VHH binders against o75319. Designs and how they scored, part 118

Target 1, 181 residues: o75319
Amino acid sequence: GNHIPERWKDYLPVGQRMPGTRFIAFKVPLQKSFEKKLAPEECFSPLDLFNKIREQNEELGLIIDLTYTQRYYKPEDLPETVPYLKIFTVGHQVPDDETIFKFKHAVNGFLKENKDNDKLIGVHCTHGLNRTGYLICRYLIDVEGVRPDDAIELFNRCRGHCLERQNYIEDLQNGPIRKNW

## First folded at step 9 (VHH)

Design A116 (framework vhh_4orz_3)
Fold by ESMFold2-Fast, scan of step 9:
Structure A116 (fold): chain B 181 residues (1-181), chain A 119 residues (1-119)
Amino acid sequence: as target 1 above (181 residues)
Amino acid sequence: EVQLVESGGGLVQAGGSLRLFCAASGFTFDDYSMAWLRQAPGKRREWVALITSGGETDYADSVKDRFTISRDNAKNTVSLQMNSLKPEDTAIYFCARQDWDYSEHFDYWGQGTQVTVSS
């Protein structure tokens, strides 16, 4: 399927770095084949992603792709210098523990290997909103000890859009901390 | 409550045509992509066609150029025009609403309408 995902045009391409963290969130980049369906100002290719991050004086060190599809772009569409990690994340429902632990492991590994730089972890799902915001906030709450409401507010402000899935918000606010054993 | 009700299924000979309808209620129809999926006996459900809120269409390769999906937002309906039908198109056809945020998930489904294509 080569249709533009529903509501994709409604969201800002890239948020800003979440202060005090290495996270930056964005919506899914769309490979060149989608550009015939978009006005020039609506285009957001993998190259556009890196240009927009450079415009913020930031640099990506890792991309975590949470989409459950590979139809939007291929890893080879990204600069070969930036690691790409696919975590097939089931949406609609709150991400399961296995997915949460994979995300935490990837973030912890990146931070350990990048202590000597300030490179960012770029995280996206289709809209860079619900799955993306949930997993980033879950990490901040469970690993960094951030208060749930503070994590959500920080994500919403920096992404430029608020988390919309009420079940995700409720799990972040009132759900159990997911511990690695 | 969200409801999707299909109609238009039936028995048709190979090479024939059939038009399926789906009446939607209980949600803001104009805000959602709508889809048709089908399930033949002993097989997994497969996606057939999709129409976005903006009217962009997409089709599975197996039905491309034979099927046309359309919508009427004033009537809250989505339709599937099926031409050049083949025995392999025999299946129960389901109308479904696509989750806007997770495109792999269809959060509401109709009960389905049977399409049988004889040789």
Scores: ipSAE 0.737, ipTM 0.862, lowest interface PAE 1.0, mean pLDDT 94
Fold by OpenDDE, second read of step 10:
Structure A116 (fold): chain B 181 residues (1-181), chain A 119 residues (1-119)
Amino acid sequence: as target 1 above (181 residues)
Amino acid sequence: EVQLVESGGGLVQAGGSLRLFCAASGFTFDDYSMAWLRQAPGKRREWVALITSGGETDYADSVKDRFTISRDNAKNTVSLQMNSLKPEDTAIYFCARQDWDYSEHFDYWGQGTQVTVSS
C-alpha cells in the first residue's frame, strides 16, 4: 500500500546546504500515488525536491537514498542527469561498518569526480534526519576531522530538526572512528 | 499472526554449500521486503541479505558473490543459497520481515536456524 510514513508530515521537506560541505539533507520524496493521501501543501514529490533545491540556488549532483524500501519513488522519477545511489540502511540502529564505508566511499567518489563544480550531495532516509544525520556526521567526524558536537550541531541547524536517536548521538560523540578504507 | 519459520541449517565443511528456507505466514507476503540476518557467538546480529518486494537484492560485503537471496511469492518463502562457506559464516541465521509502512526496520523474525561451518 501507499501509506504515508509515520510522522513524515512533521519534518521540513528540505534542509539547507551545510556550510563548508557539499551535503544537503531532505525527507523522502513521495511519488504521485501518495498525493491522494496528502493535502496539497503537504505534497513533496521528486519534482518538488528539485524545485526547492533550485529555489536555494543550488544544484544536486548526487542523491543517496538510505531508505530500506523502494515504494516511495522510482529512480526514473529523477532527472537523468542526477545519479542515484541506494544504500539500504536499517532504521533505529547504528549503521554497521559496511554501511558507513559504502557511504564514505560514495561521497569521496563524488567529490573526486566533481571537483570542478559545486553540485550537492543530497542525502535522505525516510525523514531525512536520523540515519541521514548519523552518516553525514560520521563522515564529517571520521574523514574531515570535525568535532562530534560541531558536526551534530551543524547538521541539526541546517536540517531544521535535531537528531532524535540517542544511540546515534552517543555513537557519534563517544564511539570509535570507523575505517575509511 | 505473523510467523516466520527458518529451516535448512546444519553442519557443513568449509567450501561447502547450504540452502536456507523461510516460510512466512500471517501477512501479505508480496508487499514486504524480506531479509536474512545472522548472529555469531559473542557478536551482534547483522544483516546478511535483503530482497525487496520488487525483487531487488542487496548483500553484506562479507557474503557478496557467495550468497544469493530469493523469494517465491506463490509459496510465501524466502531462500538463502550459501556457497563457498567459511568458518566465519557460523551463526544462527534468522529470516526477518522489514516494516513496510513506517519504521523501515526489521519488525519480525523467526527462531533462527543454526549454521556451523567447520574448518
Scores: ipSAE 0.020, ipTM 0.350, lowest interface PAE 5.9, mean pLDDT 91

Design A117 (framework vhh_4orz_3)
Fold by ESMFold2-Fast, scan of step 9:
Structure A117 (fold): chain B 181 residues (1-181), chain A 119 residues (1-119)
Amino acid sequence: as target 1 above (181 residues)
Amino acid sequence: EVQLVESGGGLVQAGGSLRLFCAASGFTFDDYSMAWLRQAPGKRREWVALITSGGETDYADSVKDRFTISRDNAKNTVSLQMNSLKPEDTAIYFCARQDWDYSETFDYWGQGTQVTVSS
């Protein structure tokens, strides 16, 4: 599978750090085998990801990959100093409680271990939009007590693209708070 | 409202060819990746070929260089040209639409068309 994901070119590679948080969202990096199908300015490899993060004067301390595939890049394409966590998340449906719990646990663990630095948690799905935005906002609402509309606005502004799935938005605004251990 | 209707299946001898068609309706066909998957008796459904909205194609290793997927956006059809058919290609072939979020899942399927390859 080396085809470019549908609409992948339509989205900015990397957003801005979400102020007041350790989150930064981006679209999936594509390994070298995809580059023959892309113009130079469209390329966004794992190396390009780290270069763009450095250009913002930020540093990644964790990558959480929400895609339901391993075809886009391999964990081995990332620097060995940056932990990689795969949470297989199917699109369409709101992520289930187990997925939400795994995400919250990973974020909380990272923050505990990185209290003395300013490293970021990078989160991506295919476009860095719906699954990514949902889980980041869910964390901010459930754990940090952020108002749903404020979390969504913060994500949209920093990502540079608005969360598009109405069922995700509806769950964030009106759904129950997930009380996970 | 979304409908996918397959045709072109049948019985063919090993080494032969078949062309499958999928007629799509009820959505903006030009905006979606389309795929063919197959299911042999007693096996799980497996992906065979995909064509993106932009016309980029991709294939499973088992059919690479033998099958060709194509689309006709004016007619809302996706086709699968199957050459050098083997008994192992015997399966029900399904047309599917892929969600743009690329969750590696398909949100709509046709009912399938039977392909039987005899030795």
Scores: ipSAE 0.617, ipTM 0.803, lowest interface PAE 1.5, mean pLDDT 92
Fold by OpenDDE, second read of step 10:
Structure A117 (fold): chain B 181 residues (1-181), chain A 119 residues (1-119)
Amino acid sequence: as target 1 above (181 residues)
Amino acid sequence: EVQLVESGGGLVQAGGSLRLFCAASGFTFDDYSMAWLRQAPGKRREWVALITSGGETDYADSVKDRFTISRDNAKNTVSLQMNSLKPEDTAIYFCARQDWDYSETFDYWGQGTQVTVSS
């Protein structure tokens, strides 16, 4: 139940806003029960997430949780003012078309409802890197028409870590455009 | 040894119903999320339904409102109630365990059970 995810400590807790987008990626925040297994400087709670976002002079308007478990934190640990969306996304495998569609639909819905503000879409999986990066890049490529290499480079730069999974990279670079509706 | 054994597959007419069962052993069942996957001829294996250790469920859009996943922790079983079946649902169905602690992927699955829906 309270096992720290493998390599979780190796990743920056929060990335930077991706210029030209409303996306920001971060690793999974951990609820209080995990803190006993962490050094103080390693702790990253839901509260810490919001503090770090504020330090960047940003505000979260939506959190998309791509983890395939519920053990890390509870939606109740988040402010009530920030919607939480769970999209169960299997790790290591390229997300299926339905998962991609769910993500795109959520993003598009948010953008339509939040035209009058500059709130961010916070996206995370366990490390906030591979699944997160793939879906964000997939959106930029399929919906915004961004060149795959540009999308990947932008994400990597802003997240502070590079996509690691070759199958994700290959699919983004050479895979087909996925259905948007 | 982790074991997952599927049952309940068969031939059914379009619009019919079928209930699949999975018997789990060799691990603490109530600590794991369980899922049903399926693989149709010539297609990749895809997830169909998921149920967490806490009882939360998720479904592929293609089966939403038609399929229901459930679990019985006392019996170490997972079930998939399939209603309003379509020919497109024809596949081998697998019961799968999701790794709770580490990878968050499916790490074990059974031999599968064949489901055939005729038009």
Scores: ipSAE 0.031, ipTM 0.431, lowest interface PAE 2.7, mean pLDDT 92

Design A118 (framework vhh_4orz_3)
Fold by ESMFold2-Fast, scan of step 9:
Structure A118 (fold): chain B 181 residues (1-181), chain A 119 residues (1-119)
Amino acid sequence: as target 1 above (181 residues)
Amino acid sequence: EVQLVESGGGLVQAGGSLRLFCAASGFTFDDYSMAWLRQAPGKRREWVALITSGGETDYADSVKDRFTISRDNAKNTVSLQMNSLKPEDTAIYFCARQDWDYSEDFDYWGQGTQVTVSS
């Protein structure tokens, strides 16, 4: 499969840094083989990702890839200096505690190792919206003590698109705090 | 609630043509990529063709230039035109809906329709 992911073109490539955090969300970059199916202005390769981050005067220090596939791009398509972490995250249902724990552990580890810089944690799933927004908001709520509605609003504003999965939104607003960090 | 119903399968001679249909209901058809997968006896289910909500198409290497996928959003139908059929195309063909949020997988399949290509 070299087809463009469903609705991928409908989303902005990269959001803005979430103020007061190290997070930036984006949709999945597509390797060179996908470019034949895209107009020049629709292309969003790994190189394009880093160019757009630079245009915001930001720098990536970690990429967390939440997609359940490797077909979109390979780690080798990224600069050797930027760590890449794959967390295979199933869609539809709210991510399980093991997935939430892995995400929190990776974020906490990055923050401890990067106290002396301002590098960002880039998080993406296919659209950079539902799985991405859930895990970022879950971190902010559970670890940083942010109110659920404030976390969701911050993510939605900075991503430029609102979380769409009702079960994810409900879990963030009314579900239990996960103390698995 | 999601229903996918295939039709059009049958027996055909090598070199012949066949057209499969899939009638979809229970969801907003226009919002989803639709696909055809096939499974031969003793083999894994393999993807054959996909059409996105916007009409972009993609094909497995084994069927490129022989098969054409299309959709009719007004009728909630996806179809697969199969030309230059080979004995190796013999399989049960499944209509599938690609998961919108989890676009790496298919979340619903029909029951399948048998295609048999004789030499």
Scores: ipSAE 0.060, ipTM 0.447, lowest interface PAE 4.5, mean pLDDT 90

Design A119 (framework vhh_4orz_3)
Fold by OpenDDE, second read of step 10:
Structure A119 (fold): chain B 181 residues (1-181), chain A 119 residues (1-119)
Amino acid sequence: as target 1 above (181 residues)
Amino acid sequence: EVQLVESGGGLVQAGGSLRLFCAASGFTFDDYSMAWLRQAPGKRREWVALITSGGETDYADSVKDRFTISRDNAKNTVSLQMNSLKPEDTAIYFCARQDWDYSEGMDYWGQGTQVTVSS
């Protein structure tokens, strides 16, 4: 159905590009069918996403959707020029190694293919915070060698919201490095 | 030119210890994660240990609690302390630099150093 996700309205639609990276996080855009349940100022559609990205003088080169549903919007709602990747990621749980690997692989592939531009990797879950933040931070930690606290701080600052899930934070801070291959 | 040179391999008895070294040059060492891999006769090359630029470490299950990877950024070296060695640890050990632009996650390798553990 068109049930608005819990607390969805409480989060900023789009974060800022993470300096030194190609990442930008945002909450899930909602297709038009959800608009009837939202005030005009609360609406955030796929089109709105791209408009907000452009307002930041940025361009999306890839969207990674981490939600565990397909009800929020369709890939067809996105410009054809922007690849869409779905990685079904269960909420509230630390992503498994396979999910982490899929995310890393996608990011690495994008970076390899997009060396000649500065397009961004847009990552979102429902709120664009916990799952999104975990996987981005996991990548920075495991692949880029960033200190966990630095990665978390960077993400939080750029997203405009702090990671909330203690299990995610703890895993990032104290958990093992995940294999990159 | 990127260079990785392994040393420290040799013959050791089961239960013994060995420390491998890798000397890196030709790149900003402290910006990269480094890894040790090994290839046993007739087997595929396998991941052994990883250390990030930030000093975080991870290990294959087969070597966990026995091997320790470390790095010295001042000397541009990576080390692998191998304790409680087993015959199954016999392999050529390679030092490698991580680069995620490559599908295998590694872009440069050393020539390797032979480790032989006798029963």
Scores: ipSAE 0.009, ipTM 0.222, lowest interface PAE 11.1, mean pLDDT 93
Fold by ESMFold2-Fast, scan of step 9:
Structure A119 (fold): chain B 181 residues (1-181), chain A 119 residues (1-119)
Amino acid sequence: as target 1 above (181 residues)
Amino acid sequence: EVQLVESGGGLVQAGGSLRLFCAASGFTFDDYSMAWLRQAPGKRREWVALITSGGETDYADSVKDRFTISRDNAKNTVSLQMNSLKPEDTAIYFCARQDWDYSEGMDYWGQGTQVTVSS
């Protein structure tokens, strides 16, 4: 059987919208087949994701899935009205330039096409923490000119959990700016 | 210092059984998912079995119903019971610790133990 990802239960399902941005971060939703392994209060399906976003009076306009697997849920489990983008992102190591550029391109495209609404870009990896936080912060630093420590603090506060990978934090603070769009 | 040491490999006839062991040290064993992966000659390394910190198991389709992964937290060991072995199971078998954050990848590996299944 499909196993629950390690430490997945330790993290809040959905963070808060990051003020001044269109980003909201969350952990990976798990399709119905995983629910037999979860208590009712632990369930976080694609449906639960959209319910929690609505409870915050927000609306998703794009989901960016950074996981390096398709086992957790299928795009078909999402509402047909919400675009889904898969960016297979290798964890542990800092995401490579190709991955960073794909993420920036997707965000810039969304913002251009959604100037007339307030819909959010939902970003997740397995825990909605390290890969997710890195790419969101990298975007804020490189594209929006946010100071690295401010970007990290904003993400940590809104996600409700702090970035844990020191190599990711170090790259955000002291690494080079990646200037492709 | 994380260390993973495999044992139990060897030569076995098709249809036979082997039990592999992995001794872990240098980390809080109880907090991590552990896995077995294998690499056959000229092939890419492939995942075989995983056991979570909570004892939940998962298997590649090629070994499902034949292999059983288990763990002993008191001894910091993970084992792989391999039954109904086939020549295509011939490979170097690696014990690995799953990266907690990157659930699709491993962050530490043993040196591997050779399993050879004769026809």
Scores: ipSAE 0.740, ipTM 0.862, lowest interface PAE 1.1, mean pLDDT 94

Design A12 (framework vhh_4orz_3)
Fold by OpenDDE, second read of step 10:
Structure A12 (fold): chain B 181 residues (1-181), chain A 119 residues (1-119)
Amino acid sequence: as target 1 above (181 residues)
Amino acid sequence: EVQLVESGGGLVQAGGSLRLFCAASGFTFDDWSMAWLRQAPGKRREWVALITSGGETDYADSVKDRFTISRDNAKNTVSLQMNSLKPEDTAIYFCARQDWDYSEGFDYWGQGTQVTVSS
């Protein structure tokens, strides 16, 4: 269906680049069929995403889609020059080790292949907050050795919204490091 | 428009069998995991069985080895074979499409079909 995700309107469309990283988080863009249910100022399409990124003088090099549905937009709605990766990620629960591994692998692969540029890894779930924030923070903590509270604070500040799920926060702060390889 | 229509419910004696059907339309059926849910009087809706787009199945502990979920992608149908039925299985049974972006874990379900198991 084409119903707007719950609370989708409550979140900023696009965050800011996370300093010291190549991550940027955003909420899910919606294909044209959703526009009839939105006010003009509420619309956020794949095209709008790229426009907003450009306004920040940034460029996307990869989009990681963590939503567990395919109804929001199609990869074909994106420019051909930007790779799209789907990692089906269950909401509300801490991602499993396989999901975490997939995410880390994708990020590391991108960084290895994109050493000669400054293109960003765009990550989104539905709201671009909880699942997105957890996996980005998990990466920073496990791979980059960032202090959990620092990672969370950095993400929250840059996204413009704070992680909401206590189980995610708790796992990031006190949970075990996940296997990287 | 997504539609899910359940059928096959009815009255059955304890130890009996019943087969439920769900007809799906309005979406690419073979791309989605489907489930059966049930709600007994005075109780919360609970998950009963799940079948992924790839055909993998999972069951609630309460129905394991008694219930079997299956799907026919050619007909866009989901079925639930219920054997060795118990009075505790009495409920309205719903066919549901799984979507983990929703808090409930499902985004669509039908009107349901009543299953009554008498002792």
Scores: ipSAE 0.027, ipTM 0.379, lowest interface PAE 3.8, mean pLDDT 92
Fold by ESMFold2-Fast, scan of step 9:
Structure A12 (fold): chain B 181 residues (1-181), chain A 119 residues (1-119)
Amino acid sequence: as target 1 above (181 residues)
Amino acid sequence: EVQLVESGGGLVQAGGSLRLFCAASGFTFDDWSMAWLRQAPGKRREWVALITSGGETDYADSVKDRFTISRDNAKNTVSLQMNSLKPEDTAIYFCARQDWDYSEGFDYWGQGTQVTVSS
């Protein structure tokens, strides 16, 4: 599995921190073995991720990896000081309740443990767009009481790309609130 | 309507070769990664080969150096050249379109074509 993911080059590596939250979204970093297939300006390794976060004067306290694979990079490619959480999230379909609850639980646990600092929760899937945007928006809507359209607009603006899956958008706007944590 | 239609399957002796074809219609073929998966009787479907929209290829370890995936965007066709066939390659072979955002998922499938390799 050494091929570059479809359309991966079309998306900005890292978004901006979502104001009023601890979230920052990005596309999947690609380990060193992928670099022979990329121009220097296209490279986005785990190291590049941390350099770009630092350039924004931000600091990661947790990475949540929503991809259904470990072929892109390994947890050991990350600094030991930053916790890594894998939530295998099936794409295409709206994430199931178990996945949503795992995500909410991880975010709530991080916030409780990091109340005295301003470290960020970094969230990614393959493109840092659909699964990533869905789960972040779902958290804002269900836990923080944000209006669905406001959550989606905030994510789209800060990520620099709009959520593309209509079924995800529809569920966020009109679907049920998931109250289990 | 998205359609994928496989052809080229059949019976072949161990050590022989077969070429499978998949004719695609109903979508902008050149924008999508295409794959071949196979399923032997009583076993789970397994991924065999993939070709991206840009022409980059990838293979399962079990078929590496024996199988070659290719595409012809002018004809909306993806092909699988299978060389040095083994009895363990016996399976129904499926053409599939990869979900662009979820690389482990496939959103459209053909009906499959049977490949039988005799010893």
Scores: ipSAE 0.750, ipTM 0.869, lowest interface PAE 1.1, mean pLDDT 94

Design A120 (framework vhh_4orz_3)
Fold by ESMFold2-Fast, scan of step 9:
Structure A120 (fold): chain B 181 residues (1-181), chain A 119 residues (1-119)
Amino acid sequence: as target 1 above (181 residues)
Amino acid sequence: EVQLVESGGGLVQAGGSLRLFCAASGFTFDDYSMAWLRQAPGKRREWVALITSGGETDYADSVKDRFTISRDNAKNTVSLQMNSLKPEDTAIYFCARQDWDYSEGLDYWGQGTQVTVSS
């Protein structure tokens, strides 16, 4: 099988819903070919993702995949009822304005289409932490007017892990608001 | 754990040839692009050659038509055939894995292997 992503086992599979929002963050699910290299309790397949969301009494309405690869799982491994959106986002660097705009557009479109339900937007990168946390916080700051420190604290608490990339944190705290509208 | 181990470096006369090898372990080798980079004394590290998971190759202008990168997915190896070597090719040569999901391209490097070309 494929190799497990670096440090992937160090992170909780799924965070909690971020109160006051429709966001839930998680690490990348790994398709069946990875399970040979995992203990049963370490497995986190696309099916496991949906089971864990269900255990929290939540329901996914959209998955946004921020990884810059298609090797971890196939969209076909997801239920046909849940839309999947790929936004190729390079790791380690602050996402560019085009990527930020695509993310904001997808979130706004989902919220408009899902006014009559309480379904969640599931967001992940490889670890569900840096790119994921950055784009969720950027949305909360730029669109919802949340203070940067409050957005970061909310994400950290609900994900169960703190944003690690200092350049991402500095951009959220001190960078310009992106009005990509 | 990802490990890249280079070999094949040494001393060679100008106009000679060397073949470098990189043994990869700890990941699914055929899912990744692999690259060779080099660093000469007092200079920045520079890219030399790339081979994609699909086998497509690309080369720096300074080595084009002299160097050939290849891979053997069954053995988890990438190699660099270096022909018509020049004193300017003297450097430590590094094998690197390319994964844009982790970084801007290259995420793991080997320890390097020394190539010295005498005039």
Scores: ipSAE 0.017, ipTM 0.304, lowest interface PAE 5.6, mean pLDDT 88

Design A121 (framework vhh_4orz_3)
Fold by OpenDDE, second read of step 10:
Structure A121 (fold): chain B 181 residues (1-181), chain A 119 residues (1-119)
Amino acid sequence: as target 1 above (181 residues)
Amino acid sequence: EVQLVESGGGLVQAGGSLRLFCAASGFTFDDYSMAWLRQAPGKRREWVALITSGGETDYADSVKDRFTISRDNAKNTVSLQMNSLKPEDTAIYFCARQDWDYSEGYDYWGQGTQVTVSS
């Protein structure tokens, strides 16, 4: 059914660009069918996403969707000018090496192809927090050499919410560096 | 009422194959992603494979290229073909309905089926 994800309303719809990066995190936008269950001020559609990004004087160049469901919105709901990438990412557990690799590869590919602009990589899961935050931080730590605590703090500050899952935090802080293929 | 019933478990020798089945009822099956999870003795439950409503599949690294998840929407079934089985694959295997609207990620589970791989 088209029920609202648990706690979805509790999170800011869109974070801020992470300084020094091309990342911006947001919660999953919901297609029009969900609006019946939301107050007007709670609505956050694909269109709303782009409007909010524009309000920040930014532009999305890529959307990475980490959810496992297609029920929230369709790629067709997005502008044709913004590529959409689905990376199935299991919740509640630390992403496996393959998932991490896929994410890193996607980010690196984007950066290589978009050197001439300042478009952002929009990343979201359901809440745009735990899975999203982990993979972004994992990238910053493994690829950019950022100190784990700095990466986490930066993400939390920009997203407006803190990573919640201890296993993600522990892995970022104390886990091994993953291979950069 | 939503029901998930696993079958096909049993004892198999290392290197052997086994096919698990999950029969689903009580909901619009083709609207949901389905997953297999497993729990080995003394270990936490772990994700094994997922198949989306659109037919896309994903696997844990430990089972990739050995296991294949599939679904038959006409029969409301999800299957797990397990090849090249290893003793480490010994576990209770669960069928689950994926729903990310829930904090747990899954809203319904089967009772599980025992898979034992002997060395």
Scores: ipSAE 0.036, ipTM 0.411, lowest interface PAE 3.6, mean pLDDT 93
Fold by ESMFold2-Fast, scan of step 9:
Structure A121 (fold): chain B 181 residues (1-181), chain A 119 residues (1-119)
Amino acid sequence: as target 1 above (181 residues)
Amino acid sequence: EVQLVESGGGLVQAGGSLRLFCAASGFTFDDYSMAWLRQAPGKRREWVALITSGGETDYADSVKDRFTISRDNAKNTVSLQMNSLKPEDTAIYFCARQDWDYSEGYDYWGQGTQVTVSS
C-alpha cells in the first residue's frame, strides 16, 4: 500500500545524535511513490534522510530498520556504501528477547568494525519513537550501564519527542536486564 | 470503553452486493485509521481494506476494484461496500482500529459479522 502511515507527518524527520553514543533516530523515510501525497516541505525520502544527517555534520554507517513491512522504501533506495539491516519488530508489545539480542549484536558488531571513525547507527521504526526508543534505551541500559531514566531522558531530548508506550517505559525502568548471547 | 460494532452481514448470491457498517464509540474516532479484516473457515485473519484518518484508502489485491471502504466522522462509522461478491469472499468480517504506531497491528476489534456468498 502507498498510504501515508498514521501520524507520520506529526513527527520530526530526524532527531539529533545522542551525545556519548553512536545513535541517531528518525522516522521511516518514504520512497518517491509517496511524494504525490505530500507537500514539498513534508517529503522525507531516503535521499532527504542523508541530506539532513549531512546538515548536522554527521555521517551514517548503518541503518537498522525496525518496521514490520517493506512498503515504505527499498534497501536499493539507500547509498550502496551504507549497510542496511532489517529487524522485523512487532510493535505494541515489548520487543521479545530474540529481537533485543539481534539489535544488540548488530550494534556491537558495528562499533567493533568502526572504532577508527565516528559514523552513526541510524535506527528507525515507523515514527522513530516507541520501538526505536525502546531498543536504543535497552542497549544503553543493558550494555553501557546507563541508568534507565537517564537513557529515556537522553532519547526523548535528542529525538525531540517522548516515548509514549507506558509498557515500554515500565520495562525499561523495572524490567530485567537481557543477557547477550 | 472502546467499542466497535459491525452490522450488515448476511447471505447473498455470487455477483451480488452487501454493505457492512461499523459503529465506533469510546475514543476520538477522527484520529485513527480504521480497517476491515476477514477470517474464512480454517484460515488466518487477512486484511481487506484500510481508511486513514485523512481519508486515504488501501485494499488487498483480492478485493481491489470490487470493495470500497469509507468513513463518516460525524457518525463515527466505517463502511465497506462489497460488490461482485464471490464464494471465496465468504468469511466473518471484522472492523478494527489500527494501532497508530504499529501499522500492521490492531488494538481494538469488533465481534465480527458473517458474510456468506452462495455459488
Scores: ipSAE 0.720, ipTM 0.847, lowest interface PAE 1.0, mean pLDDT 94

